# VHH binders against Phenylalanine--tRNA ligase, chloroplastic/mitochondrial, part 32

Target 1, 376 residues: Phenylalanine--tRNA ligase, chloroplastic/mitochondrial, of Arabidopsis thaliana (Mouse-ear cress) (q94k73)
Amino acid sequence: AVDIGGVAIARNDVVREDDPTNNVPDSIFSKLGMQLHRRDKHPIGILKNAIYDYFDSNYSNKFEKFEDLSPIVTTKQNFDDVLVPADHVSRSLNDTYYVDSQTVLRCHTSAHQAELLRKGHSRFLVTGDVYRRDSIDSTHYPVFHQMEGFCVFSPEDWNGSGKDSTLYAAEDLKKCLEGLARHLFGSVEMRWVDTYFPFTNPSFELEIYFKEDWLEVLGCGVTEQVILKQSGLENNVAWAFGLGLERLAMVLFDIPDIRFFWSSDERFTSQFGKGELGVKFKPYSKYPPCYKDISFWISDLFTENNFCEVVRGIAGDLVEEVKLIDQFTNKKKGLTSHCYRIVFRSMERSLTDEEVNDLQSKVRDEVQKKLNVELR
Key: E = the ipSAE of ESMFold2; O = the ipSAE of OpenDDE; V2 = 0.75 times the mean of E and O plus 0.25 times the DockQ between their complexes.

## First folded at step 12 (VHH; framework vhh_3k1k_2)

Design n01 (from m03 with T107E; at its last fold request DockQ between E and O 0.92; V2 from the best seeds 0.86)
Fold by OpenDDE, fold request of step 14:
Structure n01 (fold): chain B 376 residues (1-376), chain A 120 residues (1-120)
Amino acid sequence: as target 1 above (376 residues)
Amino acid sequence: QVQLVESGGALVQPGGSLRLSCAASGFTFSDYAMRWYRQAPGKEREWVAVISYSGGRTSYEDSVKGRFTISRDDARNTVYLQMNSLKPEDTAVYYCAARYLYGWETEDHWGQGTQVTVSS
């Protein structure tokens, strides 16, 4: 059992083998409770604390902080309350970890917005681990961390400003986030890009010019009025933002692979200290990769995410990347073949050929067993 | 496999019109926000327009407002960019992008682009 916010979560609370909707593997459960964002000497924690410092100093500690909310949430919280369409692909078993048909591991920290609003919170930051079924590469991990900010305004706030409520909220939002960007990255060129989120209107992304490239820092926007109405705040307006901590940390700390965040290797962990946002990661060794190809006729159970789950289940963090390298369809048979390259590379040691061969063999067996593919 | 294929790019005179198309395949098109980008010679890629799920919301870069219209046909898995009153400064390679959204996190799929040239 793991403890989150004073609540004990047992394995059988999350991994339910008798529930056909459950798709949470033990590898994911093992990540619950690690709470990297609450570790002061960890890059994710360092970044979180830096953001907290910004809000504390600029908003006189007016923002409440939530960092130990349970990642187990309802589908209503995770999807409906943030206006994700009922039939949206993100709701699929392919993309989301389901505990049961009505309960998921949160895909985003926005899952907590509605509840916090209904409880009477008007300014808050939510930080926590989020979960998504996804591809395998240096920037994708099934568990990562997000921070969400939320700020509610009342008519008294924008009355007399000469601005309508939406414009007032949007301008305050942009000012806040530009300040945050400067706090984290220093003096940088910034630009705003209009975008789309289902739970904000208008929606924006903030980009900064950093290290000779434009970096998307975060998404944000004015909260859809219907969300506020549903929370009893019909006469209010609000802004919200969300950022991925790993994404920013990789840039700020020069971390080349997202797997490092989960490393317990002293060569990694000793490089960081509390409050040291400017420290850059120093590579200690780059071990050679081993490439293995696997080809198979796909089945009705096959998806790339399902395949990645099989690979992760077997090889864990020893896999750097899984990439589709070839595809063809036999029109006569109506079958499609995929060829994937699996890149085996450890961040901690050199892998032996024997070890890699064994892992590949297990992948070959398991993919047939779990996904009913036919190996070629 | 996710594919986006742009078409419709051409040489046109200033003041002319052009309609770009982007045909999508390999994913559930209706579940993606669609965007147009452009990259002019010697310049960085810039955002042009966005359209939401179902097409209910659109937004445009300031320089193209009133001239460009983004639309989508989910039945045909296609997004369009109607470009009117074209100017020489609109000359660029135009790219279609499909955006997957899961909360604040995003993932984009890109086309190869289509060349639009506005010249006398």
Scores: ipSAE 0.910, ipTM 0.962, lowest interface PAE 0.5, mean pLDDT 95
Fold by ESMFold2, look of step 12:
Structure n01 (fold): chain B 376 residues (1-376), chain A 120 residues (1-120)
Amino acid sequence: as target 1 above (376 residues)
Amino acid sequence: QVQLVESGGALVQPGGSLRLSCAASGFTFSDYAMRWYRQAPGKEREWVAVISYSGGRTSYEDSVKGRFTISRDDARNTVYLQMNSLKPEDTAVYYCAARYLYGWETEDHWGQGTQVTVSS
């Protein structure tokens, strides 16, 4: 059982392996409650606190901070309230962890916007773990941390400014976020790029020139008016922004693999003891990879995400990458074969050939059993 | 496997028009926002236009606004960029991108690009 927001969450509240509408494995349940963002001496927590410091220092009317909201939300909260189309692929069991047909592990912190607005909050930051079924490589992990901010304006705020409400909110947003980017990255070149999010209009992303490349820092925009109307704020405008904490922390701390964030190894954790930005991670792991290929004729049950879930369930953080390296269709038989390369590498020690062979053998057995593929 | 193939790039006189196409395969086209970028020689890649899932929202970089139009045809899995009143500064390789959105998170897939040259 795990306590989040004063609510106890037991394994059987989340994991139901005999229910076809449940796709949450034990490996994902084990991440609930770890709340890396609430650890002051962890890169994710350090980054969160640095962002809090910016808002505390620059905005006299404080932003309320929510960092302990439950990741178990309804499909209405996660999708409908933020205007995701009813037939969008992100709603699929392939992309989203479902507890049951109407309940998911949140895919983004925006699942809480309507709830917080309804409770009367108008200026807030939400930070939390978010969940997405995904592939395996050094920058993708099925659980990561997101922060977003939300700010509501009333007519008194933009009256007399010479601007309509949308322009007022957009300009305030850009000023706020340019300041945040300078706070985190220092004096850097910045550019604004128009983009699209269902829940904001206009929508923007902020890019900075950092370490000889353009880095996308965050997405943002003026909140879609229908979202405000649904929360009883018909005469208001608002802005919102969101960012992924791991991606930014990897750049700010020079962390080369997202798996490090989940490490309890003292060689990692001890480096962040000051609780401040400015630390550059000093690698201690220099362990060889072990490559293993697996080929099979795919089935109707097969998806790459399903395969990656099998690999993750067996090897955990010992798997660094799963990559499709070949595919072949036998047109006479109507069969398609895929070949995947699995890269095994511990961040903490060398793996023996025996360990890797055992992991690969278990992967071969489990993929046949669960995904009904035929090994080549 | 996501594939994006741009076409329609050519040498055009100033004031002329071109229509770029980007044929998409390997994904459900209607689930993706589509974007055009360009990169001129010696310059950084820059955004040009974006179109929403439904096609109901579009946006354009200031220097092309009023001259370029992005559109999509979901039945043909194709996004277009209609380029009118072309100027020499529009000379660039134009790239199509398909953007998967999952909340605030984005993942882009890029085409190989098509060359547009505006000169006389």
Scores: ipSAE 0.784, ipTM 0.924, lowest interface PAE 0.9, mean pLDDT 91
ESMFold2 (binder alone), look of step 12: mean pLDDT 85; pTM 0.859
OpenDDE, look of step 12: ipSAE 0.890; ipTM 0.954
ESMFold2, fold request of step 14: ipSAE 0.748, 0.769, 0.765; ipTM 0.913, 0.921, 0.922
ESMFold2 (binder alone), fold request of step 14: mean pLDDT 84, 84, 84; pTM 0.849, 0.851, 0.857
OpenDDE, fold request of step 14: ipSAE 0.907, 0.908; ipTM 0.961, 0.961

Design n02 (from m03 with G56S; at its last look DockQ between E and O 0.93; V2 from the best seeds 0.84)
Fold by ESMFold2, look of step 12:
Structure n02 (fold): chain B 376 residues (1-376), chain A 120 residues (1-120)
Amino acid sequence: as target 1 above (376 residues)
Amino acid sequence: QVQLVESGGALVQPGGSLRLSCAASGFTFSDYAMRWYRQAPGKEREWVAVISYSGSRTSYEDSVKGRFTISRDDARNTVYLQMNSLKPEDTAVYYCAARYLYGWETTDHWGQGTQVTVSS
């Protein structure tokens, strides 16, 4: 059982082999409750605390902090409340971890936005683990951590400013986030790029020039008025922002592979004992990879995400990358063949040929059984 | 696999017009926001325009606003960039991007680019 927000969550609450809509494996369930963001001596927790420091110092503690909300949410919370179109691919079993037909592991912290607004919160930060079915490489992991902020304004706030409410909120947002970026990265060049999110209009990205490249720090915007109206705030405007903590921490701490965040190896964990930004991760060894290829004729059950879940379920963090290296379509037969290269590499030790061969053999067996592919 | 193929790049005179096309395949086109970027010689790639899932929301970088129009035709899985009143400063390789959104997280797929040259 895992305790989150004062609620005990058992394995059978999340992993339901008897429900055909459940796609949560044990490897994902094992991550619930680990809450890396709540660990003061972990890069994710250090980054969260640094962001909290900025808001505490610059907003007189007016931003309420939520870091222990349950990741088990309804499809309404995760999708509808934030204006994800009803037919959008992100709602598929391929992209999202479903507990059942109406219940998912949240894919973003905005799943709690309507709940918090209904409870009367108007200025808040939400930090938490988020879940997404995805490919496998050094920067993608199915569990990561997001922080978002939300700020509601009333007509009293923008009346007399000479600005309409949307402009007022957008300018306040940009000022706030430029300050945050300076707090985290120091004196850096910044630029704003317009973008699109369903739940904000206008929508922006903040980029900084850092380490000789333009890096996306966060997404943000003025909250869609429909969202505010649905929460009884039709006379208000708000802004919101969101950022991925792992991506920023990898840059700030020089961490080269997202798998390190989940390591219990003291050679990793001991480096962050000061609990402060400014530490650069020093790799203790780079162990050799072993490459294994697998080819098969794909089935109607096959997706790359389904394949990556099979590989991750067998090899865990011993797999560094799964990449498509060849694809062939025989139009006469109507068959498509894929060839994937699996890179096995431990963060902690060298793998033996026997270990890798055993892992690959299990992958070959399991992909045939679960995905009904024909090996070549 | 996701494929984006730009076309329509050409040499044009200042003040001229050009329409770029980007044909998409390997994904459900209506699920993606579409973007145009450009990269002038020796410069970083920069954002030019974005269009929402439905096509109802568009935005433009300031220097092209009023001159460029992004549009999409979901029946043909194609995004367009209509470029009017072209200036020498618009000379660049133009890239189409398809953006997958999952909450605040984004993933971009890029085309190979098409060269636009504006000179006398």
Scores: ipSAE 0.774, ipTM 0.919, lowest interface PAE 0.9, mean pLDDT 91
Fold by OpenDDE, look of step 12:
Structure n02 (fold): chain B 376 residues (1-376), chain A 120 residues (1-120)
Amino acid sequence: as target 1 above (376 residues)
Amino acid sequence: QVQLVESGGALVQPGGSLRLSCAASGFTFSDYAMRWYRQAPGKEREWVAVISYSGSRTSYEDSVKGRFTISRDDARNTVYLQMNSLKPEDTAVYYCAARYLYGWETTDHWGQGTQVTVSS
């Protein structure tokens, strides 16, 4: 059992083998309770704290902070309350970890917006681990961390400003986030890009010019009025933003692989200290990669995410990357073949050929069993 | 595999019109927001327009407002950019992008681009 915010979560509460909707593997459950964002000497914690400092300094401690909310939420919280369409692909078993048909591991911190608003919170930051079924590469991990910011305004706030409520909120939002960017990155060139989120209108992304490239820092926007109305705030306006902590941390700390965030290796963990934002990671010995290819005829059960789940379930963090390298369709057979290259690389040691071969063998067996593919 | 293929780029005179198309495949098109970007020679890629899932919401970069129109046909898995009153400064490679949204998390798929040249 793991404890989150004083609530004990048992394995059987999350991994339900008797529920056909459940798709949470043990490997994911093992990440619950790690609470990297609450570790002061961890890059994610360091970054979180830096963001907190910004808000505390500039908004006189007006933002409530939530960092230990349970990652187990309802589909309503995770999707409906943030205006994700009922038939949107993100709701699929392919993309989301389901505990049961009505309960999921949160895929974003925005899952908590509606609840907090209903409880009467008007300014808050939510930070926590989020979960998504995804590909395997240096920038994708099924568990990562997000921070949600939310700020409600009342008519008294924008009355007299000469601005309508939406413009008022948008300008405040941009000012806030530009300040945040400067706080984290220093003096950087910034630009705003209009975009789309289902739960904000208008919607924006903030980009900064950093290390000779434009980096997307976060998404944000003025909260859709219907969301506020549903929370009894029909006369109010609000803005919200969301940022990925790993994405920013990788840039700020020069961490080349997202797997490092989960490492307990002292060579990694010892490099960071409380409040030391921007310390650059020093690479230690790079161990050689082992490449293994696997080819199969795909089945109806096959998706890349399903395949990655199989690989991850077997090899864990020993897999650096899974990449599609070839595909062809046999028109006569009506079958499509995929060839994937699996890159085995440990961050801690050299892998032996025997070990890699064993892992590959297990992947080959498991992919046939679980996904009903035919190996070539 | 996700694919985006832009078409419609051409050489046109100032004041002319052009319609770009982006044909999408390999994903559920209706679940993606679509965007157009452009990159002029020696300049950085810049955002041009965005359209929501249902097409009910659109937004444009200031320099193209009133001249460009983004639209989508979900039945054809295609997004369009109607460009009117073209100017020499509109010369660029135009890129189509499909955005997958998972809350605040976004993933973009890009096309290879199509060349638009506006010259007298």
Scores: ipSAE 0.850, ipTM 0.937, lowest interface PAE 0.5, mean pLDDT 95
ESMFold2 (binder alone), look of step 12: mean pLDDT 84; pTM 0.855

Design n03 (from m03 with S59T; at its last look DockQ between E and O 0.92; V2 from the best seeds 0.82)
Fold by ESMFold2, look of step 12:
Structure n03 (fold): chain B 376 residues (1-376), chain A 120 residues (1-120)
Amino acid sequence: as target 1 above (376 residues)
Amino acid sequence: QVQLVESGGALVQPGGSLRLSCAASGFTFSDYAMRWYRQAPGKEREWVAVISYSGGRTTYEDSVKGRFTISRDDARNTVYLQMNSLKPEDTAVYYCAARYLYGWETTDHWGQGTQVTVSS
C-alpha cells in the first residue's frame, strides 16, 4: 500500500489482472509513492522548490501549492475537462495507463484543474508524477513530473487596465513566465512561439537560447472559456502553464539520462545535498552499452509502445533505448517484419554478457506470448 | 512510419502567390496539429503557421499575418500553406511538421522541406 494525499492505495486498486482494460504493470505501480518532486535534496525537488521561491517572492505567496494529489483520476478529469477530443489517440490503451475503463493514471497535472476550481482555488501550482506509455530512450520515461500553474482574474482586474480580458491575461502570463525563466536560467535570450493546445486559446510556448540551442521551457496560454464556464467561472479569465520537470532538470543540472532521477545510488544522490540550483552533475563513470537486436513478424496486437512495455517489464532501468532499425515487408505473403535494437546499459555498473543474454532471452519469450509476434 | 512530404516550392516574382502542400502518411492525420516552419539561408528555422486538430483554430507569425493561410484537408491527409503577396524575405526552405499533443507535452515529426524563392 502507498500513501498519497492521506489515502492508502493498494496494488489491487491499480493493477487489476481481471479487468481487460487494465494496462498498469507492477513496474509502474512501484513508482506511485516515490514522489521525487517532494524530495528536497533531489534535482526534481530542488527545481520544484526553486519555482516555488519565484512565485513566493514575486506574487506575495498568493499561489497555493498542491504536490500530493492522487495520480488516480477519471477519464473525465484527464481528458474531457481539458478538452481532449473524444476520438483522440491519446485516450487509447496504447498511450495511457488505464486502471479501468473510466479511471487512469493522470497523464498531466491539468487533470486537477476543474477539481481545484470547484473547491474555490483561483491561484495555484500543481506538481506531481504523471504517466504515459511511451518509447524508451535517454530522455523519455513512462513516469515523469510536471508542474502546472493556474491563475484566475475577475473583471475588476482588467477593467481598469484598458485591455480586454484575453489580452490582459496573456500579457500577465508572459510577464510572469519571462520572470520565471530568468529566475531558473539567468539572463538568456527569450522568444515566444504561438502554438496550439486544446485547453488554451491563445496558446504559447516560451523558448530560451541556452547552451547554444533553443530550448522549449514550457507551454502556456489563456484558458479556454468553456473550461471556466464548466467550473462556474463564466465571468472570469484565466491563464495556465505547464512544464516537464525532468526535461528542465536535465538541462539545469547537466544530467545526461532520465533514468538517473530514479537512482538510489549515492554517487548520484550525494551530489545534490545542498538542495539548491547551480549544481552540475559530475558523472562518476560511463558504463559501456550492450546492443541486442530482435526481429519478428508483427501481429495485429503489436505496437511499439506494447513492445516497449514488455522490455521495461523485464529489464527495468537496465534498458536505455529501444529503436526500430529496419523494416522489411514480404510482399508475396503480405507480412511485415520489424527489427529493433535494444541498448542495455546500467547507470550504476557494467553489465555482463550473461546478464544481457538472459534479459534478451526473456524479452524474446515474453513478446511472443503477449504480442503474438513470430520471431525471425 | 511517419512521413511528411512537402511540395509546391518554386521561384516566383515579388507580389506573387504560391501554394505549398504537405502529404502525410503513417499516422492518423486528424490526431495531429499541423505546422509550417521556414529556414532562410544562414538563419534559424522559425515557425510560420499553426492549425488545430479540427482546422478551426489557426495562428500566424506576425510577418506573414494576412498574407499566408494554413488549411488542412483530412480526407486527403494534407496540410496547405497559401502564400500571397510574396516578398524576397519569404525566401526559405519551408517545412511541414506534425505535432502530437499529450497534455502540455509535444512531439514533432518533420518533413524534408520545399524551396521557395522570391526574386525577379
Scores: ipSAE 0.757, ipTM 0.916, lowest interface PAE 0.9, mean pLDDT 91
Fold by OpenDDE, look of step 12:
Structure n03 (fold): chain B 376 residues (1-376), chain A 120 residues (1-120)
Amino acid sequence: as target 1 above (376 residues)
Amino acid sequence: QVQLVESGGALVQPGGSLRLSCAASGFTFSDYAMRWYRQAPGKEREWVAVISYSGGRTTYEDSVKGRFTISRDDARNTVYLQMNSLKPEDTAVYYCAARYLYGWETTDHWGQGTQVTVSS
C-alpha cells in the first residue's frame, strides 16, 4: 500500500484483475506514492518550489497549494468536468489508465478544478503526478507531473477597470505567466499563440525563445463560463493554466532523458540540491544501446500504445525508445505489417547481449499473447 | 500513420483569392483541433488560424482577420483555409497542423506545407 495525503492506496484498489475495464499494470502502480514533486532535492520538486516562490512573492500567499491529492479520480472529474467530449479518443482504454469503468488515474491536474471550486477554493495551484498510456522515447513516460493554476475573479475586481471580464482575466493571466516565465528562465523573449482548449475560451500558449528555439512553456486561458456556472460561480470569471514539469525541467536542468527523473542512481540524484534551480545535469557514462527489431502483422488488438505497454511491462526503464521503422500492407491478404525498433539502453549499466536477447524474446512472446499479432 | 497533406498553394496576384486544403488520415479527425501556420522566407513560423473540434470556435491572427476563413469538413477529414484579399506579405509556405488534446498536453502533427506566393 502507498500513502498519498493520508490515504492508503492498496494494490487491489488500483490493479483490479477481475475488472475487464482495468488496464493498470503493476509497473504503473509502483509509481504511485513516489511523489517526486514533493522532494526538495529532486529536479521536479526544485521546479515546483520555484514556481511556488513566484506565486508567494507576487500574490502575497493568495494561492492555495495542493500537492497530495489522490491521483485516482472519476471519469467525470477527469473528462466531463473539463468539457472533453463524451466520444473523444482520449477517453479510450488506449490512452487512459482505468481502474474501473468510472474511475481512472488522473491524466491531468485539471481533474481537480471542479471539485476545488465547489469546495469554495478560488485561487489554487494543484501539483501532482499524472498518468497516460503513451509511446516510449526520451520525452515520453507514462507517469509525469503537472501543475494547474486557477484564479477566480469577482465583478468588483474588473468593475471600474474599463475592461470586460474576459479581457480582464486574460490580461491578468498573461501578466502572471509572463512573470513566471521570467522567474524560471530569466530574461527571455516571449510570445503568445492563440489556440484551443475545450475548457478555456479564449485559449493561449506561452512560448519562450530558449537555446535557439521556441519552447512551449504552458497552456492557459479564460475558463469556460459553463464550468464556473456548474460550480455556482456564474457571476465570476476565471483563468487557468497547466504546465508539464518534466518538460520544463528537462530544459532547465539539461536532462536529456525523461527516465532520469525516476532514477535512484546517486550519480544523478547527487547533482541536485534544494532551491538550486537551473543546475545543469552532468552526464556520466553513456552506455551503449542495443537495437532489436520486431516485425509482425498487426491485429485488431494492436495499437502502438498497447505495444509500448507490453514492452514497458517486460523491460521497464531499460527501454529507451520504441520506434516504427517500417510498415507495409499486403493488399491480397488484407494485412498490415509493422516493424519496430526497440532501443535497449540502461542509464546505469551496460546491458549484456544475453540480457537484451532475453528481454526481446519475452517481448516477442508477450506481444503475441496479449495483442494477438503474428510475428514475421 | 498520421498524415496531413496540404494542397491549393499557387501564385496569385494581390487582391486575389486562394483556398487551401489539408487532407488528414490515420487518426480520428473529428477529435483534433486543426490549425494553419505559415512561414515566410527568412521569418519564423507563425500561427494563422485555429478551429475547434466541432468547428464552433475559430481564431485568427490579427493580420488575416476578415480576409481568411478556416473551416473543416469532418466527413472528408479535411480542413480548409479560404484566403481572400491576398497581399504580398501573405507569401509563405502554409502548414496544416492537427492537435491532439489531452488536458493541457498537446501533440501536434504537421503537414509538409504548400507554397503560396502573392505577387504582381
Scores: ipSAE 0.816, ipTM 0.918, lowest interface PAE 0.6, mean pLDDT 95
ESMFold2 (binder alone), look of step 12: mean pLDDT 83; pTM 0.845

